# Miniprotein binders against MMACHC-like protein (cblc-1), part 6

Target 1, 261 residues: MMACHC-like protein (cblc-1), of Caenorhabditis elegans (q7z144)
Amino acid sequence: EMSHAESIKRVVDQKLSSHEGFESHMFKIGSYNEAVGESSPFALPYDDSTMALLILSTPDMFDVAFRKWVVQKTMDFGSFDEVCEMVSSPIQSFLEDRLEIMSEKLRKVEENFEILHDYSMTPQRRPKILMQTCGHVAGAAFYYQPCHFQEDGVTWPPAGRMGPNLKFIGLSLHPIYGGHFAFRSVLIFPNVKIPEFCEKEPRPILTASEDVRTALEKFNYNWKDSGFRDFGNPTRRYSTTQMEFFGRPVAERWEVLRPWV

## First folded at step 19 (miniprotein)

Design w15 (from v17 with E74Q)
Fold by OpenDDE base, last read:
Structure w15 (fold): chain B 261 residues (1-261), chain A 86 residues (1-86)
Amino acid sequence: as target 1 above (261 residues)
Amino acid sequence: SDEKVNRLAQRIEELLEKVYELMEKIAELGDPLLMLMIWRLMEAIEDLATLVHELSKNGLSPEAINQIETAFQQIEELLNELADMI
């Protein structure tokens, strides 16, 4: 069973490689269900030993793999302006293409799998899966939750423009990339059981409660400036082009990419 | 009054409709940060609906109304910040 799980992970890592800006992290559905609560609306209806793989993107997804994709699409369509007209969501279209290629290879090893995305919704407009919890459980990135950093007799988070009546959410920090990464998808394999597998523990990059509180405040109150991404002293960061791309309104994003072609 | 509670419930429903429309657009972008913030916004609206319900059981005091209006303002601000990105 572990040998089959390893063969699945190998296929995923070959098609979504670290050199192309992807990581995969294995975990058990039971470990996720324990973290969210077994009676929660986010619990997944699979056996506790069911294999899952979290897929995240690193800075190189944009600066290397996506850049190659944009150049190729520009050649295929004949001009940059034609690509801009035909492709409304370049990052999503790129990710769909990469997941399709991966899925075609993966089906040869294991036919029965489900893909959940960060945008996957229930009919009640709720997330099908909590990606930050998956990242923590899989040991990919430490998830700093506000409830763990509340102190008795201290009013925190502080009242501000975005609080306290607006939900204060947690932040995940990667041991290499800090906040310069993104959770993308989870692959679930109903027929693959890994009962003997033990997840790695996520590394706590921030150890001082004050540093964690400051990071959470920046993430919740000033998310648009992307300053929260620099917590944990990342050694690799999004490029200036990537920061500009995600910092602009959607209609202006293609113009950021024009210098690539 | 029952009329004030009904007006607040209607404002929440109108807000949910706008958020659902924005959520569908954001889901197609491949931008996980915007997706996290739209989920945050949805949960804040659910919390506001619960707050309105609980405060209405004891009667809407001036303080309760101010708390509800402050929550609406914060939700509308985040909604506008997300809408400006689309």
Scores: ipSAE 0.863, ipTM 0.939, lowest interface PAE 0.6, mean pLDDT 93
Fold by OpenDDE base, fold request of step 21:
Formats: structure tokens, C-alpha cells, sequence
Structure w15 (fold): chain B 261 residues (1-261), chain A 86 residues (1-86)
């Protein structure tokens, strides 16, 4: 069973390689269900030993893999302007293409799998899965939740620009990339059981409660400036081009890529 | 009292409609940060709906109304920040 799980992971890692800006992290559905609460609306209806793979993107997804994709599409369509017209969502289209290629190879090893995305929603407009919890459980990135950093007698977070009534959310930090990464998808394998598998513990990058509070405040109040990404002293970061791309309104994003082609 | 509660409920429904529209657009972008923020906004609106319901049971005091209006303002600010990105 572990040999089969490792074979699945190997196929995923070959098609979504670290050199192209992807990581995969294995976890058990039961470990996730324990973390969210077994009776929670986010609990997944699989056996506790069911294999899952979290897929995240690193900076190289954009600067290496996506760049190659944009250049190739520009050649295929004949001009950059034609690509801009035909492809409304370049990052999404790129990810779909990469996941399709991966899925075609994966189906040869294991036919029965589900893919959940960070954007996957229920009819009630709720997340189908909590990616930050998956990242923590899988040991990929430490998930700093506000509830764990409250102090008795101290009102935190302060009733500031986002007063006490606006949801204050947690932040995940990767041991290499800090906040310069993204959770993308989870693959679930209902027929693959890994009962003896033990997930890695996520490494706490921020150790001082004050540093964690500062990171969470920066993420919640100033998310648009991307300053939250630099917490934990990342050794690799999004390029200036990637930061500019995600920092601009959607309609202006293609123009950031024009110098590539 | 009932008229004020009904107006607040209608305003929440209008916010939900806007959030649903933005959520559909954001879900197609491959931008996980925007996706996190739209989920955050959805949860904030649900929390506001709960707050309005709870405060309405005890009567809408001036303090309760001020708390609700402050929450609306903060939600609308985040909504506008997201709307400016798409």
C-alpha cells in the first residue's frame, strides 16, 4: 500500500516537479478531519487512512513553468495580442493544462481520484476544503491561527480599520518561501490507504508571539501590499514581475507579461 | 424595530449578492490570495447576519446600531478592495 502511494506521489512529482515550481505533500484524510473537527462542515467523507496529496506552487511556478507556457502559447497563436484575447485567465488556464497532463499520467497508476481546488465551493458558497489546514497537517507550511495567540486581558486583534466584526484570518508560512507560495489543489485517493504513514510536523518559522501577531496583522490589514509574505525570512521570493502581476487589477495582468515574448 | 431589522436583512442580502458575483469571478483567476479574501468576506457577512439576529432579539439600541453600521462599513471597504482587482 505504501509502495503504491509512493508510486502515485512519484508520478505527481514528475509532472509537477520542484524545478517547475510545485511541491506535493502527502497526508491522511483522518489527520485533516481531526484538525477541522469530525463534525465540522469541512470534514471529508473518506476513511481516516485515505491518502491525500496537497499541491502547492512555489515562486518558480510563475517565473519558470508559467513563463514557458506563455511563450509557447504565443508561438502557437502567432502573437501575444492573440493570446491575450483568447485566454482570459492565464494562470488558471496554465494550471488546468498542467493538472490535465498530470491527471492523464496519474490515471495509468490510479484511476480513482478526486481533485479539490482552493476555489472549490459547495452550493452554499463554502470552501469544500480548508487548504491552510491541509498545509499544516501535511507539514508543508505552518498555519498561524489567531485563536492560538490571544492573551488573557489583552484585546487582540485591536479594533482597528478591520474592527472586531471583520473576520481575522490565519496565515500559513512555508519554511523556505515564507508567504511566497500558494496552496493550489488536493488530490484524494479513495482506494489508497496509508494507515502507517505519519505526516511531517510543520516547522514553526515564527517563534515569538509578537512576531506572529505582527505577521497576522500585516496579512489581515495590508494583504494587498504583500508585505506579509516576507515573514520568516524566506530564502526565495516571488520575482518583481510576479509581484507586479498579482498586484495589478486582472485587466492589467497580461501587459506585465509582454516583455517575456 | 421590525422595520429596522428588515432593512438590515435586506442590506445583508444585497451584500451577499455582490459577494457571490465577485466569488464566481475570483474563482476563475487562479489567484489564491483573492480567493482567501473573498472567503474572509463571506464569513464576515455571515457573522454580521448572526450579530444582527442576536441584537434584534434584545432590541436595537443605539449602541447596537452603531456596532452593526461599523461592521457594514468594514465589509464594504473589503468588498470594494476586491472589486477594484477584477
Amino acid sequence: as target 1 above (261 residues)
Amino acid sequence: SDEKVNRLAQRIEELLEKVYELMEKIAELGDPLLMLMIWRLMEAIEDLATLVHELSKNGLSPEAINQIETAFQQIEELLNELADMI
Scores: ipSAE 0.863, ipTM 0.938, lowest interface PAE 0.6, mean pLDDT 93
Fold by ESMFold2, last read:
Structure w15 (fold): chain B 261 residues (1-261), chain A 86 residues (1-86)
Amino acid sequence: as target 1 above (261 residues)
Amino acid sequence: SDEKVNRLAQRIEELLEKVYELMEKIAELGDPLLMLMIWRLMEAIEDLATLVHELSKNGLSPEAINQIETAFQQIEELLNELADMI
């Protein structure tokens, strides 16, 4: 029932709070399967009414929650240098710690659930779940797909820029944060059915077709400079530290955080 | 012609081995943008394999070979951009 689903969502939101840069968005597996196509290899083998929660991160995940975690790890290990040596992937380690805390509490309310991540893959090295589709069907972030922004007499994308060999891919933009967010995980509850739940429509931060085409070009041609994140003039953005951290090669990322301690 | 197709298939296999190694490293980072780009790269390689197959049905004309080589170059550019981050 919906009251059980709401209790589950409250536990998740208590442990992965909006103040700490997390959002949870409820959707039905059936809505996802319809969007990817019922015969798609990406369709998930659950009843259409199965409850799912999409977890995404906002700028405060890094600036508030992750920062606190780094400071605490420095105290726990005794020095920043010791943390750097022992923890090779700080963001992933932080997220795993937070998900475990959340999962321990969640199991007291609902024992049977599965967690899929943006990086979850099949044995054939394909994504187990399409996060941009989840974001759209859950009403969390509008998914701008190139096929929806063609128009008569306009050749687009520009000829010769990428060729047919690199797919021109879609972009998800959050109504508040633009591109300054990330899809993280999806919790699936096979024993919780929400047939009457109606997902909200995602609010598009970009509405004019030419603005969308410009954003998609920026994303596909220049993704490394992160300029795509600013389309729609979002009111909240990644901090300079966060942009530097994710903009640097992995081996250099820990040093970005040293001023925090 | 079969020899050329076999060599192209071997190049695709070598490309996939590099991508799989990179993919495993990226999957551990907690960096969804890089993960999305590696998924994009995988799709491009699958499309390249299809392109090689379709163009080889009519023989590998000079135009077909040039198209295939251009595809390799474009895919390798994204691969290098991702590898620079690792």
Scores: ipSAE 0.825, ipTM 0.928, lowest interface PAE 0.7, mean pLDDT 91
Fold by ESMFold2, last read:
Structure w15 (fold): chain B 261 residues (1-261), chain A 86 residues (1-86)
Amino acid sequence: as target 1 above (261 residues)
Amino acid sequence: SDEKVNRLAQRIEELLEKVYELMEKIAELGDPLLMLMIWRLMEAIEDLATLVHELSKNGLSPEAINQIETAFQQIEELLNELADMI
C-alpha cells in the first residue's frame, strides 16, 4: 500500500539520488490515462490506482554521475580510445548500468515492476508512453501545450513557418531547471495500489502566455541551439560540456569528454 | 493523375524508410530531445499521407500539389536536421 509505495520510492531515490542528478516523482496510472484520454492508444493497461514513478535527470546526472562512470570505464578498458571503440552509446550504457543496479535492489522490495523509457516504442513505432504527460500529472514539470495558449483572433503559431503537416509540439519546463533536464524512464508497479495518493500540481516556471508562445516557437524552430532550455531564467543549468556533447553530431560526442580523463 | 498519386506515395514510403533507420539509431543514444523530434517527424509524415489521400480523391489540382510539396519540404528539413546529428 502507501507505506510500501514509500519504501519503493526510497530504494529508487537511494540508488538514483538527487546528488547524482536524478529525481523520482510518484503518480497514478489513472491520472496519466485520464490526461491522454481513456480511449487513447497511449493509455496504459493498468488499474487507475496503480503506482508509477517517473525518473528524470537533472544537470548533475551528466556532470557528476556520468562523468564518474566515464572515468571508471576509461580505467576499466585501459584507455579513453578503447572506451570510445567499445561503447558507442555512452549515455545509454551509463543509464542501463544505473538502472540495473537500482533494479537489483528494488526486486528485493517489490519484484513485479515494468520499466518504460522515452524511447520505448510499439511494434507500430509509436511511443509506448508520453513522457511529457507523465511529467505534468506527476507534478514534476509543467507541460506547455500549444492548444492551451491560443488567443482568439490571433494566428499562432505563425503560418509562414509551420505547415499543416509539421506538428507544433509542446514543451516541458522544470520549475528549477527550466529545460535543463530530461525525462528518462517510468517504473510501473502493477501490484502496488495508491488510490489515496494525491499528485503535486506542477509549478510553471513561465506564467505569461506570450512567454510560453515564445518558448514554444524557440523549441519547435531552433531546438538544436538549446536556447529553449533557458526560458524562465533557471539558475541551475546544464554545463557547457553537456551542452556541447548533446549539441554535436553523434560521431563527435566522445571527443567532448576527453578532458575528463 | 494516378501516376502522380503513386509517385507521391512512393516518396512517402522512401521518407518512412529513412525515418525508421534514423529512429533505430536515435533510440539507442539516450538523447530524449532527438527522440521527441523523431516522434514529431513520424506524426508529420502520417499527416502528410492523410493529406495526399484526401486531396487526391478529386484529382490533384496545382493548389493541392503546392500544399503537398510545402509539407514535404518542411518534413525533409526536419529529417535532414536530425540526420545531420547522426
Scores: ipSAE 0.815, ipTM 0.925, lowest interface PAE 0.7, mean pLDDT 91
Fold by ESMFold2, look of step 19:
Structure w15 (fold): chain B 261 residues (1-261), chain A 86 residues (1-86)
Amino acid sequence: as target 1 above (261 residues)
Amino acid sequence: SDEKVNRLAQRIEELLEKVYELMEKIAELGDPLLMLMIWRLMEAIEDLATLVHELSKNGLSPEAINQIETAFQQIEELLNELADMI
């Protein structure tokens, strides 16, 4: 089963490579279910030893792979303006194209798999899967949860824009990229069992509790300026273009890309 | 008292409708940060609904109303921030 699991991961890594800004991280569904709680509504209905692959994107996804895709679409449609009119969601369209190609190759090795995304939701409009938990369990990115960083005699989080009724949420930081990455998808292989697989422990880029609290405050209070991404002083960051693209209102995002063509 | 509770419930439903519309648009963007923030907002609105229910059991005192209005303000601020991105 482990040799099959490794073959699956090789196919995924061939089509979603590190040079094109992707990482895949193997984990067991049972490890995820344990972390969310076996009775949690977020627990997934698969055997504990079921193989899963977490897919995340790094800065090169945008700067290399997506840029190439935009240039190709411009040639295919004949002009940048035509692509803008025909493709309202460029990142989503790009990712769907890449996942489709990957899935075709993957089915030749293992035809039975499911894909869940960061945006996958139940009929009640709740996440189908908790990506930050997947990242931690798979050893991909340490998930800093506010409940683990309380301090005796200190009221935290502080009063301000956040209150007791607006959730103060946790932050995932990558050991290389800090916050300059994104969880994208989880592939689940119901027929592939990896009971002997041991996930790597996530490496925390922040270890001092006060640094973590400061990062969590920045994330929760000022997420729009993207300053939270720089905690841990990552040397590999989103490009200026990527920061501008995701930092602007959606209607303005296509125009950020015009210099590429 | 029932009129105040009904008005609060209607206001919560209006918030939920706005959030559902934003969520559908955000889900199509390939922008996981915005997706995470809309999940956060959804949970906050559900907590607000629970708070209104619990406080209304003992009557809506001026203190209870003030607590509820503060929660609405915080939620509406995040909603506006997300709406401005769309």
Scores: ipSAE 0.807, ipTM 0.917, lowest interface PAE 0.7, mean pLDDT 91

Design w15 (from v17 with E74Q)
Fold by ESMFold2, fold request of step 21:
Structure w15 (fold): chain B 261 residues (1-261), chain A 86 residues (1-86)
Amino acid sequence: as target 1 above (261 residues)
Amino acid sequence: SDEKVNRLAQRIEELLEKVYELMEKIAELGDPLLMLMIWRLMEAIEDLATLVHELSKNGLSPEAINQIETAFQQIEELLNELADMI
């Protein structure tokens, strides 16, 4: 129950610590299913009281933990160039390594769990889990949905190069980091029930409807320049190196990291 | 007008195949923003397929074809932005 759930979260937080740029946020699968709709194809086939942990990354995931991993891999392989050649997906490889370490310790406390990722997909090539919904129901990051910010007599969103032909999607902003974070994984514990657990309410970094609409427009029309991340004037942001790494084509990303070694 | 509708349907299938290829590559990156944008593209192509179907019920007038071509252009622009990252 709740004591066991707290022990599980403690193990996760020890292995994916805030110092190394991770957060875990507990929620009930039932709260997620209610938010997506019980008959939705995105609903998950678990008891309403089933424990889940949302894992997200903050700027220190890259600047602290990933950097250490790159330095260590360079030592292990003998050179940076060898790591670049042997590891084509450095962020994914790093995260897989960390999740395996976490999973090994977690099994000592609770053997039965599943991990879903932001990239997990059904055979129909659709998300297995809606990360923005998880973020909101867990109280981790407010999910700003266009439908909640309509104003009577105002046509919004405006026509643009996207027009009505591209879906206008919602944006999640962290109360501290704004858009300088990422949803990574959800751990689901089918044998752990937390019916009395009450999720915290997400704290919005933006409260004025006009600010939200401006942020949503920036996200939907100009996501590639990453300007949407700065709405709410977060004081903790992705480093210049991280912005460069993710802002470059994949083939160029390794070279961004060369100054680290 | 089944010939024109079939050609549009083929173009939509070609878009889906490109999106599936990008989706596989993006899923390996550990880059959730790109993953979210590829999900968005998938929805847009489904909406385009629906648009083609609904407009074809009355025949594909020049106006309907222009609306469909505008949708293709907007979808292809986002697809190209994502492809440039891969």
Scores: ipSAE 0.798, ipTM 0.918, lowest interface PAE 0.7, mean pLDDT 90
Fold by ESMFold2, fold request of step 21:
Structure w15 (fold): chain B 261 residues (1-261), chain A 86 residues (1-86)
Amino acid sequence: as target 1 above (261 residues)
Amino acid sequence: SDEKVNRLAQRIEELLEKVYELMEKIAELGDPLLMLMIWRLMEAIEDLATLVHELSKNGLSPEAINQIETAFQQIEELLNELADMI
């Protein structure tokens, strides 16, 4: 089963390569279910030994792969202005194209798999899968949860901005990229069991509790300026273009890309 | 008391309708940070509904109303920040 799992991962890594800004990280559904709680509504209905692959993006997804896709689309449609008019959601369209290519190849090795995305939701409009939990259990990105950084007799976060747990959420930081990455999808393989697989522990880029609390405050209070991404002094970072693209209102995002063509 | 609780419940429902509409738009963007923030907003609204329920059990004191209104303001601030991006 491990040999088959490795073959699956090779196909995924070939089609969603690190050079093009993707990473895949293997984990067991049972590790995820234990982390969310076996009775949690977020627990997934698969055997504990079921193979899963977490897909995340790194800065080169935008700067290399997406840029090439935009250039190709302008050639296909004839002009940048025509692409802007016909493709309203460029990142989503790019990712769908890449996932389809990957899926076609993957079906030749393993026909039975499911894809869940960060945006996948239940009929009750709740996430089908908790991406930050996946990142942690897969060893991909340490998930800093506010409840783990409380001190007895100390009020944190500061009173008056938000109550405990009202809007104060955890932050995932990649050991190389800090906050300059994003969780995208999880592939689940119900027919592939890896009971002996042992996930690595995620490497924390921040270790001091004071640094973690500062990062969590920056994330929760000022996420729009992207400063939270730089905690831990990451080796690789989002380009200025990527920060501008995602930092602007959706209607203005296409125009950020015009210099590419 | 019951009338005031009913008005708060209606405000929560109106808030949810706005959030659902925004959520559908965000889900199509390929923008996981915005998606995470909309999930955060949903959790905050559920917490607000719980807060209203718990505080209303013994009547809504001026202190309870202030706490609830503060939570509404925080939720509306995040909603407006997300709406400005769409």
Scores: ipSAE 0.818, ipTM 0.923, lowest interface PAE 0.7, mean pLDDT 91

